# Designs tried in a protein design chat: VH-VL binders against q0atu2. Part 168

Target 1, 119 residues: q0atu2
Amino acid sequence: MLDKKARIRTSREYRNVFEKGKRLSGRFLIIYYVENALDNNRFGFITNKKIGMAVIRNRIKRQLRAIVREYQGQVKNKHDIVLVARAGIGKSSFEGMEKDYIAIMKKAGLFARNANKID

## First folded at step 8 (VH-VL)

Design tc43 (framework fv_dusigitumab)
Fold by ESMFold2-Fast, scan of step 8:
Structure tc43 (fold): chain C 119 residues (1-119), chain A 121 residues (1-121), chain B 111 residues (1-111)
Amino acid sequence: as target 1 above (119 residues)
Amino acid sequence: QVQLVQSGAEVKKPGASVKVSCKASGYTFTGYDINWVRQATGQGLEWMGWMNPYSGYTGYAQKFQGRVTMTRNTSISTAYMELSSLRSEDTAVYYCARDYSYYETNYFDYWGQGTTVTVSS
Amino acid sequence: QSVLTQPPSVSAAPGQKVTISCSGSSSNIGDNYVSWYQQLPGTAPKLLIYDNDKRPSGIPDRFSGSKSGTSATLGITGLQTGDEADYYCGTWDSSLSAEYVFGGGTKLTVL
């Protein structure tokens, strides 16, 4: 479970991320992301009815929250990030979703990179 | 500029199969799901299914399960919908449409021009 | 029969207001967001409203949407001859397996 401060909860704030954010797609996930004016990151999770029955949608949400929580320390500060499940995610494994999340976060430049020593 | 361009009109006999194409341009093809919708002359819109171009996974309306197959070729940004065992009732205009997710919904933001399929003996 | 019920036709004069209803059930409109699509004669449908009441870029503010319970409404003010078209509501049906469902369509005649 993520701390309440790290969650996007209101429809207005979700819509702000969709309208102003950048979009990047993975195999099973889409992320929308925008810099915020806060001291922390916030995450939102969307599993539309097209994904399947409530039991499947609830499982996907729980698994995505677990993945985000595990990797939250690697995410660059001050971002609102919404994860949207794509059609077909219900057929993926936990490892498949985790791999997709890591790939899209790296492509978005949202994972902090280690400093490189020049000389 | 986002465009979905569909293949030309087809005339088929009952029992045949038809494969309609939908070529995407102006956006990252694998980034958006594709839906297929048909419309008989003078009738309403009927949803057939979705296809995720990145994964290749599909979901079909129960009415078309077993007769429809949705595929894609990512190298040419093209989606396909193949309908088999054609009947006169399958005479319709077939549309592809791009799926957009917004908040807790998804909808069809860009549509192809349509492909007329006529099934006649 | 269509899963979502719309009146088959509606008519009004230029400059007037019209509303088009779309009635469903708890498994579709009652549980999901509604979109509206405009289809001009001989053309593909075009997205007009999404998320119950939001307009895509380029859609004038005289088009509006709303939802209450298991029904949705499309409102058009300041009618123009170019609005003559078929209008369809659409949403997901959350029964056993999700399917997108459309209303039967409403033909709007102006003049």
Scores: ipSAE 0.756, ipTM 0.899, lowest interface PAE 1.1, mean pLDDT 91
Fold by OpenDDE, second read of step 9:
Structure tc43 (fold): chain C 119 residues (1-119), chain A 121 residues (1-121), chain B 111 residues (1-111)
Amino acid sequence: as target 1 above (119 residues)
Amino acid sequence: QVQLVQSGAEVKKPGASVKVSCKASGYTFTGYDINWVRQATGQGLEWMGWMNPYSGYTGYAQKFQGRVTMTRNTSISTAYMELSSLRSEDTAVYYCARDYSYYETNYFDYWGQGTTVTVSS
Amino acid sequence: QSVLTQPPSVSAAPGQKVTISCSGSSSNIGDNYVSWYQQLPGTAPKLLIYDNDKRPSGIPDRFSGSKSGTSATLGITGLQTGDEADYYCGTWDSSLSAEYVFGGGTKLTVL
């Protein structure tokens, strides 16, 4: 589980990321990201109704949190990042989600230069 | 400028198949899902399904399961909707629409001009 | 027959205000954001309102949306002849395997 300090929690925080951040779309994920004034990164997760029933959405959310946690230490500091699950993600494997996350984060330039385990 | 341009009108016999195309421009094709919606003459809008142009995954309305196939050709930014085993009640205008995924919502922000499909014996 | 219920028609004189209701259930309007689409005669639908009450660029502030409980409402003030069209509400319904559902549509006539 991600530390509560590493989570975007409030509607205001989410809105700030959506309005001021950049948007990048991957295979199964859309990320919104913006620099913050903190010393840590914060992550948000969105699984809208298009993904499917609540049990599916909750499963996807757990999987995405696990992925983010795994690579958290390799992400550039001082960013708020919201992950929005795209349609079809429920049909993907965990590995597929992980690969997509890595790919889109690389494209966004959000991994540190010395990051490992992302190839 | 975002544009969705669909193929021309089709006339089919009952039992045949029809394949409608939707060419996208003005944005990254693989970055947005494509929805298909139809409208029978004088009737309301009916959602058929979505297709993720990046993954190729689809979600169809239960009503059309087993009869509709949504595909894409990413090299030409074109989405396709094929409907088989056509019936007279399939006579309608068929629209493609771009899906904007934002926060906890999805809405159709751009639409094609529509393709008239007529099924008659 | 539509999952969402709209009045079949509404009418008013130019300059007046009209409202179009959209009634659903907890699994659709209750839990999801509502969008409204305008369809002028012989044309494709156009996004009019999204996220219950937000207007896309180019849509005048004469158009407004609201949501309460399992119902949504479209408001049009300063009615113009060019507003004569069909209006549809739409949203996602998780009870139907995450299908998108439309209202039956409302024909707006400007008298």
Scores: ipSAE 0.632, ipTM 0.902, lowest interface PAE 1.0, mean pLDDT 93

Design tc44 (framework fv_dusigitumab)
Fold by ESMFold2-Fast, scan of step 8:
Structure tc44 (fold): chain C 119 residues (1-119), chain A 121 residues (1-121), chain B 111 residues (1-111)
Amino acid sequence: as target 1 above (119 residues)
Amino acid sequence: QVQLVQSGAEVKKPGASVKVSCKASGYTFTGYDINWVRQATGQGLEWMGWMNPYSGYTGYAQKFQGRVTMTRNTSISTAYMELSSLRSEDTAVYYCARDYSYYETGYFDYWGQGTTVTVSS
Amino acid sequence: QSVLTQPPSVSAAPGQKVTISCSGSSSNIGDNYVSWYQQLPGTAPKLLIYDNDKRPSGIPDRFSGSKSGTSATLGITGLQTGDEADYYCGTWDSSLSAEYVFGGGTKLTVL
């Protein structure tokens, strides 16, 4: 479970990220991200019906939450970030999803450990 | 200026294969999935499958599994759909379409102009 | 025939309103968002409505969508002769191992 305050919960909040945020695509993931006016980061997770049946979508969502939780301390503060699973993610491994997440977050400049970013 | 431009009309004999191309421009090709949809003369739209141009992974409608192959060449931003063992019933206009995924949704926001494939003996 | 049911044709006079229905099941419309596509004669389909009720940029507000249970509807007000076209609903279907399904299409005639 990701902390309650770190989750995007309402359709309106998701819509805000999609409309005002930036879009960046990875191999298995798309992220939409925008700075928020809160004291913390919030994450949302979208698994489209085209990914597969509920059991597959639930597994992917659970695995993505675990990956996000593992790396949440490295994410620059005050962002709303929505992860959208791409077609084919069900064929990836957990490690494959994790690598894609790290790569896309680094490319977005959202990881605090990026050597070229100001603290 | 998003555009999907497809290859020209094809006439094939039963048992042959056809390969239709779809060249994307005006956006990052690898950032959006491509779907293929066909339409027989006077008939409705029929979904064939999706292809993720970043991963190369595909998913096909059960009806076309074993006969369809979807690929891409990222260096020229081009998607391909190859249909084998053609029958007269495969005579149709074939469309590529870009998939936009956000929220729980996937829909086709831009379509190619279509490629007419005629199968006759 | 198609997994989503639409009337094969509808007709109305210029300036009138028409509603096109699209009926499915719990595994498709009941469980997912619906899109509508307009196909003018001799052309490729064009996205008209997405996420049940949203319009892409450039689509006039005369076009509207709605969804209730396992059915969706497309509404067109202030009909114009340029609206003559085939209209298709579409959505994902979970019972078909995540296949996209279309309605059979509705031919709109404006007199």
Scores: ipSAE 0.582, ipTM 0.867, lowest interface PAE 1.9, mean pLDDT 89

Design tc45 (framework fv_dusigitumab)
Fold by OpenDDE, second read of step 9:
Structure tc45 (fold): chain C 119 residues (1-119), chain A 121 residues (1-121), chain B 111 residues (1-111)
Amino acid sequence: as target 1 above (119 residues)
Amino acid sequence: QVQLVQSGAEVKKPGASVKVSCKASGYTFTGYDINWVRQATGQGLEWMGWMNPYSGYTGYAQKFQGRVTMTRNTSISTAYMELSSLRSEDTAVYYCARDYSYYETDYFDYWGQGTTVTVSS
Amino acid sequence: QSVLTQPPSVSAAPGQKVTISCSGSSSNIGDNYVSWYQQLPGTAPKLLIYDNDKRPSGIPDRFSGSKSGTSATLGITGLQTGDEADYYCGTWDSSLSAEYVFGGGTKLTVL
């Protein structure tokens, strides 16, 4: 589980990322990211309603949190990052989600240069 | 400004394949899904599927599974839709449309001008 | 045949108000944002309303959208001759493997 300090929690925090951040779209994920004034990264998770039933949305959130946690130490510091789960992600395997996350984070340049396990 | 420009009209025989192109400009091509929607003469709109230009991943309507292929060439910001095993009922105007996704929303904000595909013996 | 149900046609005189209904189910309109598209004769569809009730730039405030339960409604006030067109509602349906679905379309005639 992600530390609460590593989570975006308030509507204001989410809005700030959406309004001031950059946007990149992968197949299953859209990421919004912006620099923060903190010493740590914060992650937010949004599941699009078109994903399906609540049980599915909750599963997706759990899986995305697991992915983010796995690669958390390899992400550049001082960023607020919101992951938006897109329609169709429910049909994806966990590995598919992970690959999409890695791909889009690479495109965003958010991984540290010495990061491992991202190839 | 955002523009989607499609290829010209096609006339095909039953059993043949057709490949329609959609060239995007005015935005980052790999940042938005491309959807394909068709409309038979005098009929309504029918969604065919989506393609993500960055990953190349696709999602097709069940009706067209196994018969439609959506691809892209990122170097020229062009999406393609190929429909095989054509039949008369495939006669329609085919549109590409940009998918705008933000937060929990997802809609088609820009459309191509359409490509008429006629399937006749 | 369409997943979303619209009246096939509506008509009114210039200056009047018209409404176009769009009926669906919990898996589509109930759970997802509805968009409306205007298609003038011989042209490609154009986004008219998104997120149930929001207008893109350039769309006059004569056009409005609303959603309640499993139904959506498009409203047009101050009807103009240029509004004569086909109107389609659309949304995603999770029961159909997250497919996008359209209404059957409504032909608006300005008398």
Scores: ipSAE 0.062, ipTM 0.749, lowest interface PAE 2.6, mean pLDDT 91
Fold by ESMFold2-Fast, scan of step 8:
Structure tc45 (fold): chain C 119 residues (1-119), chain A 121 residues (1-121), chain B 111 residues (1-111)
Amino acid sequence: as target 1 above (119 residues)
Amino acid sequence: QVQLVQSGAEVKKPGASVKVSCKASGYTFTGYDINWVRQATGQGLEWMGWMNPYSGYTGYAQKFQGRVTMTRNTSISTAYMELSSLRSEDTAVYYCARDYSYYETDYFDYWGQGTTVTVSS
Amino acid sequence: QSVLTQPPSVSAAPGQKVTISCSGSSSNIGDNYVSWYQQLPGTAPKLLIYDNDKRPSGIPDRFSGSKSGTSATLGITGLQTGDEADYYCGTWDSSLSAEYVFGGGTKLTVL
């Protein structure tokens, strides 16, 4: 599980990211992201009813949290990032979601692609 | 400027198939799911299904399972909806609509102008 | 008929207020956010309200939405003749498979 400090918790905070953030889409995921005024990153996870039944939505949410947790050390500090599951994500593999997450985060400039220039 | 432009009206015989196109412009086509909705004359809106233009994955309303196929061609930013085994009750205006995710829901923020499909003998 | 229930028609005079109801169940409105769409005669539907009560850019504030339990309401104040249209509520329903469901539509007449 992600540390409580690393989670977006309130509906107001989620809506702030949607309204002020930038949007970037992958095959299975959309991210909305904005810089925050905190000392850490916070993540939110959305699996809307269009994804399917609760058992599917809960599985996807757990898998996305696991992916984010594994790569949290590579994310640029001071961002609120919301991951939204896209239509069809329930048909994806864990590895497929993981690769999509990495690709989106790199495209957004939030991940290791820009950090790989550390000398 | 976001636009969805659909193909022109079609007249089909019962038992035929029809394929409606929806050309997107003004945004990244693969970044938003496309939904198809129809409306028979004097009737309400009826959802048919969604298509993710990035993955190619689809989900169809149970009523249309086995008769509808939704596809896309990303090189020309165009979505397609094909309905087979047409019946007179399939006479309707068919719309494509862009899916937008906001917080805990998705809704249709931009719609095509509609394509009238008439099924008659 | 339709999954969500709306009155088939509503009417009011120019400048007056009107409300349009939309009733569903726990698997749709009760568990998800409602959108409203306006369809002017001979045109495609247009998004009017999303997330129960939010307006897209360009939609005047005389249009409002609300939700309580398994029902949603669209409010229109300062009615204008140009508001004559069919109004549809819509939301996702996950009871059988995830499907988007619409209300049957309400024809608004401005007399």
Scores: ipSAE 0.813, ipTM 0.914, lowest interface PAE 0.8, mean pLDDT 91

Design tc46 (framework fv_dusigitumab)
Fold by ESMFold2-Fast, scan of step 8:
Structure tc46 (fold): chain C 119 residues (1-119), chain A 121 residues (1-121), chain B 111 residues (1-111)
Amino acid sequence: as target 1 above (119 residues)
Amino acid sequence: QVQLVQSGAEVKKPGASVKVSCKASGYTFTGYDINWVRQATGQGLEWMGWMNPYSGYTGYAQKFQGRVTMTRNTSISTAYMELSSLRSEDTAVYYCARDYSYYETHYFDYWGQGTTVTVSS
Amino acid sequence: QSVLTQPPSVSAAPGQKVTISCSGSSSNIGDNYVSWYQQLPGTAPKLLIYDNDKRPSGIPDRFSGSKSGTSATLGITGLQTGDEADYYCGTWDSSLSAEYVFGGGTKLTVL
């Protein structure tokens, strides 16, 4: 789980990332990302109704937060990043979501060269 | 820029199958889900299902479960919808549509021109 | 039958205003954002409104949307003959086997 300062929480903050950010798609995830004026990164997580029932959407959100938490040390500083789950993510494995996240972040140029992941 | 171009009209006999194509251009095909919507003669719009062209995963409306199959060929940016065991009630215009999902929203921002499928004896 | 209820038809003269209602339940309109689609005779549907009240680029300001509780409304001011079309509301239904649902459609006739 991420602490409060590392989360995007308000609808206005989400819309800012969607409107001004870049979009990059993966197999199970879409990211929207933009530089912020803060000292840290912030993450948002969207699992809309197309994904499935609340129990599935809540499981996906928990798993995505765990993945983001694990790799937060590799992410270039001063970015707002929103992860949007795609249709079919509920049929993927945890490992599949993790690999997709890493691939997208690398393609976006958001992983720092000398960063290490944290426990 | 963004276009979805569908295959031409089909005439089928009851019990046959039909496969409609939808060729995408002007965007990264694997980046957006594709939905299929039909409009039976004299009726409104009816959602059939979604297909994620990156993963190949699908979800179908309960009414069509067991009769519909949605697939894609990423090398030619083309989505397919195949409907089997055709009945006269399946006479309709079939549309593909691109799904734009962000925040809490789901909507179809670009639509194909439609494919008329006529089921007659 | 449609899950979302719309009036089957509406009519008005050029320059007038019309509103088209779309009524649902807590599992669809009450729980999700609503979109509106315009279908001109002989053409594919076109996105007219998304996120309850947002317009895509190219859609004039005379088209507006709103949502209150389990109902949504499409407003059209300054009616033009080119507005003659079928109008459909649409949203996701959050119940079991989440599906996209459309209203039954409203035929707008400009007199």
Scores: ipSAE 0.608, ipTM 0.869, lowest interface PAE 1.8, mean pLDDT 89

Design tc47 (framework fv_dusigitumab)
Fold by ESMFold2-Fast, scan of step 8:
Structure tc47 (fold): chain C 119 residues (1-119), chain A 121 residues (1-121), chain B 111 residues (1-111)
Amino acid sequence: as target 1 above (119 residues)
Amino acid sequence: QVQLVQSGAEVKKPGASVKVSCKASGYTFTGYDINWVRQATGQGLEWMGWMNPYSGYTGYAQKFQGRVTMTRNTSISTAYMELSSLRSEDTAVYYCARDYSYYETSFFDYWGQGTTVTVSS
Amino acid sequence: QSVLTQPPSVSAAPGQKVTISCSGSSSNIGDNYVSWYQQLPGTAPKLLIYDNDKRPSGIPDRFSGSKSGTSATLGITGLQTGDEADYYCGTWDSSLSAEYVFGGGTKLTVL
């Protein structure tokens, strides 16, 4: 679970990221991201009703929060980033979601070069 | 400019299959999910399913499960919807539409022009 | 058979105001955001309203949306002959595997 300071909490803040942010898509995820005027990053998570039943949406949201928390230190500072689950994410594995997240964050230029675990 | 261009009208016999194409241009094809919606003459809109062109994964309305298949060819930015075991009740205009996510919902922001499919004996 | 209920037709004179209702249940409108689509005769549908009350770029402010409980409403003011069309509400239904559901459509005639 992410600390409160690192979370986008209000509908107004979410809508601001959707309206002003850049959009980039991965296989299972879409991110919307915008630079903020704060000292830290904030993350939001959207698993809208098209993803499936509540049990599936809740599982995906928990797994995405765990992934984001794991790589929090690799993210370029001062951004609001919203992760939106794409149709079909419920058929992915945890590892599949993690790989997609890393790939999309690197492509967006939001990740450090060496976000790899050494053998 | 975002554009979805569909294949031309089809006339089929009962029991046949039809495959409708939807060619996307003006945006990154793999970046947006595609939905298929049909409309019988003088009737309302009916959702058939979604296809994620990046993953190839699909979800179908229960009514069409077992008869519909949605695919894509990313090299030509084209989505396909194939409906098998056609009945006269399948006579309709078939639309592809681009899925756009905003906050806690998604909706269809751009639509193809439609493909008329007539099933007649 | 449509999951969301709309009146089949509505009519008004040029310059008048009209409202089109869309009624659902707790698993669709009650728990989700509603979109509205306009279909001019012989054409594909066009997105008119999203997120209950937002307009895409290019849609005039004569068109408005609202939602209360399990119902949504499309409002059109200053009616013009070019507004003659079928109007559909739509949303995701969460009661089973997720499916997008439409209202039955409302034919607007400008007298």
Scores: ipSAE 0.824, ipTM 0.922, lowest interface PAE 0.9, mean pLDDT 91
Fold by OpenDDE, second read of step 9:
Structure tc47 (fold): chain C 119 residues (1-119), chain A 121 residues (1-121), chain B 111 residues (1-111)
Amino acid sequence: as target 1 above (119 residues)
Amino acid sequence: QVQLVQSGAEVKKPGASVKVSCKASGYTFTGYDINWVRQATGQGLEWMGWMNPYSGYTGYAQKFQGRVTMTRNTSISTAYMELSSLRSEDTAVYYCARDYSYYETSFFDYWGQGTTVTVSS
Amino acid sequence: QSVLTQPPSVSAAPGQKVTISCSGSSSNIGDNYVSWYQQLPGTAPKLLIYDNDKRPSGIPDRFSGSKSGTSATLGITGLQTGDEADYYCGTWDSSLSAEYVFGGGTKLTVL
């Protein structure tokens, strides 16, 4: 799991990202990202009812957290990043989600240049 | 009053570099990204990249990757755009523009007056 | 050649209404807010519309914007001679490495 300090946890923190951050859309994900004043990155996850039943939403959230954890060490520091799952993600494979995450993060320029496992 | 004032016209030879400055005033310089957009004579607007004055982070258009460098001097609220390996096709008016980010949006609400860069042998 | 497609020119008489279209794709207009910029001859662009349909302070209400699907439209009513300018739509495109993209521009001529 992600460390506590690596998670966006409060509504205020989420609002800050949405109000001040930039937005990019992928196939299955929309990311909102903004620089923070910390030395670490924080991640948030949004899964709404458009994805499906609560069981599905929770599954998707777990999968996204796993993906983020896998690549968190390669993300540029000092960012708050919120992942919003799009409606179609419920029908995607884990590999599809991972691929989309990598693609959108690369497009956002959020991966370090010398990051491994990205290429 | 928000203002972006750019440096004067430049004339360069092919292969040279040009560095255009953009001095900001009337707002907190480090609070807003600066975008650079160019426009060749009689042509449309072309986005080049963005720079965050607080962190110095940048994002460049793929077309200019490896050839453009965007920097800033926070002490004088000035952004810089340097374009190297100049060619004739780089002849254009170059604009800096403030990026206002609000919720899910990002738009350029204030623009510099433009800097004419002419590349000719 | 521009990622966003605009008509190269539009024209109308003073007092009339004109519309300028901006056509894109799901990765740009479809997913992101559209802005419009006015560029008078020999001047820098000026923000005209943001967030699809919002006007900055100082922009008269005869300028309007709308978005539907992957297309955006700028409307100008009560056309004035001073409206003669180039108009550009713009938005972010996630498919192009998070690049900002402009339309090709539309030259508005007031007859």
Scores: ipSAE 0.010, ipTM 0.659, lowest interface PAE 9.1, mean pLDDT 90

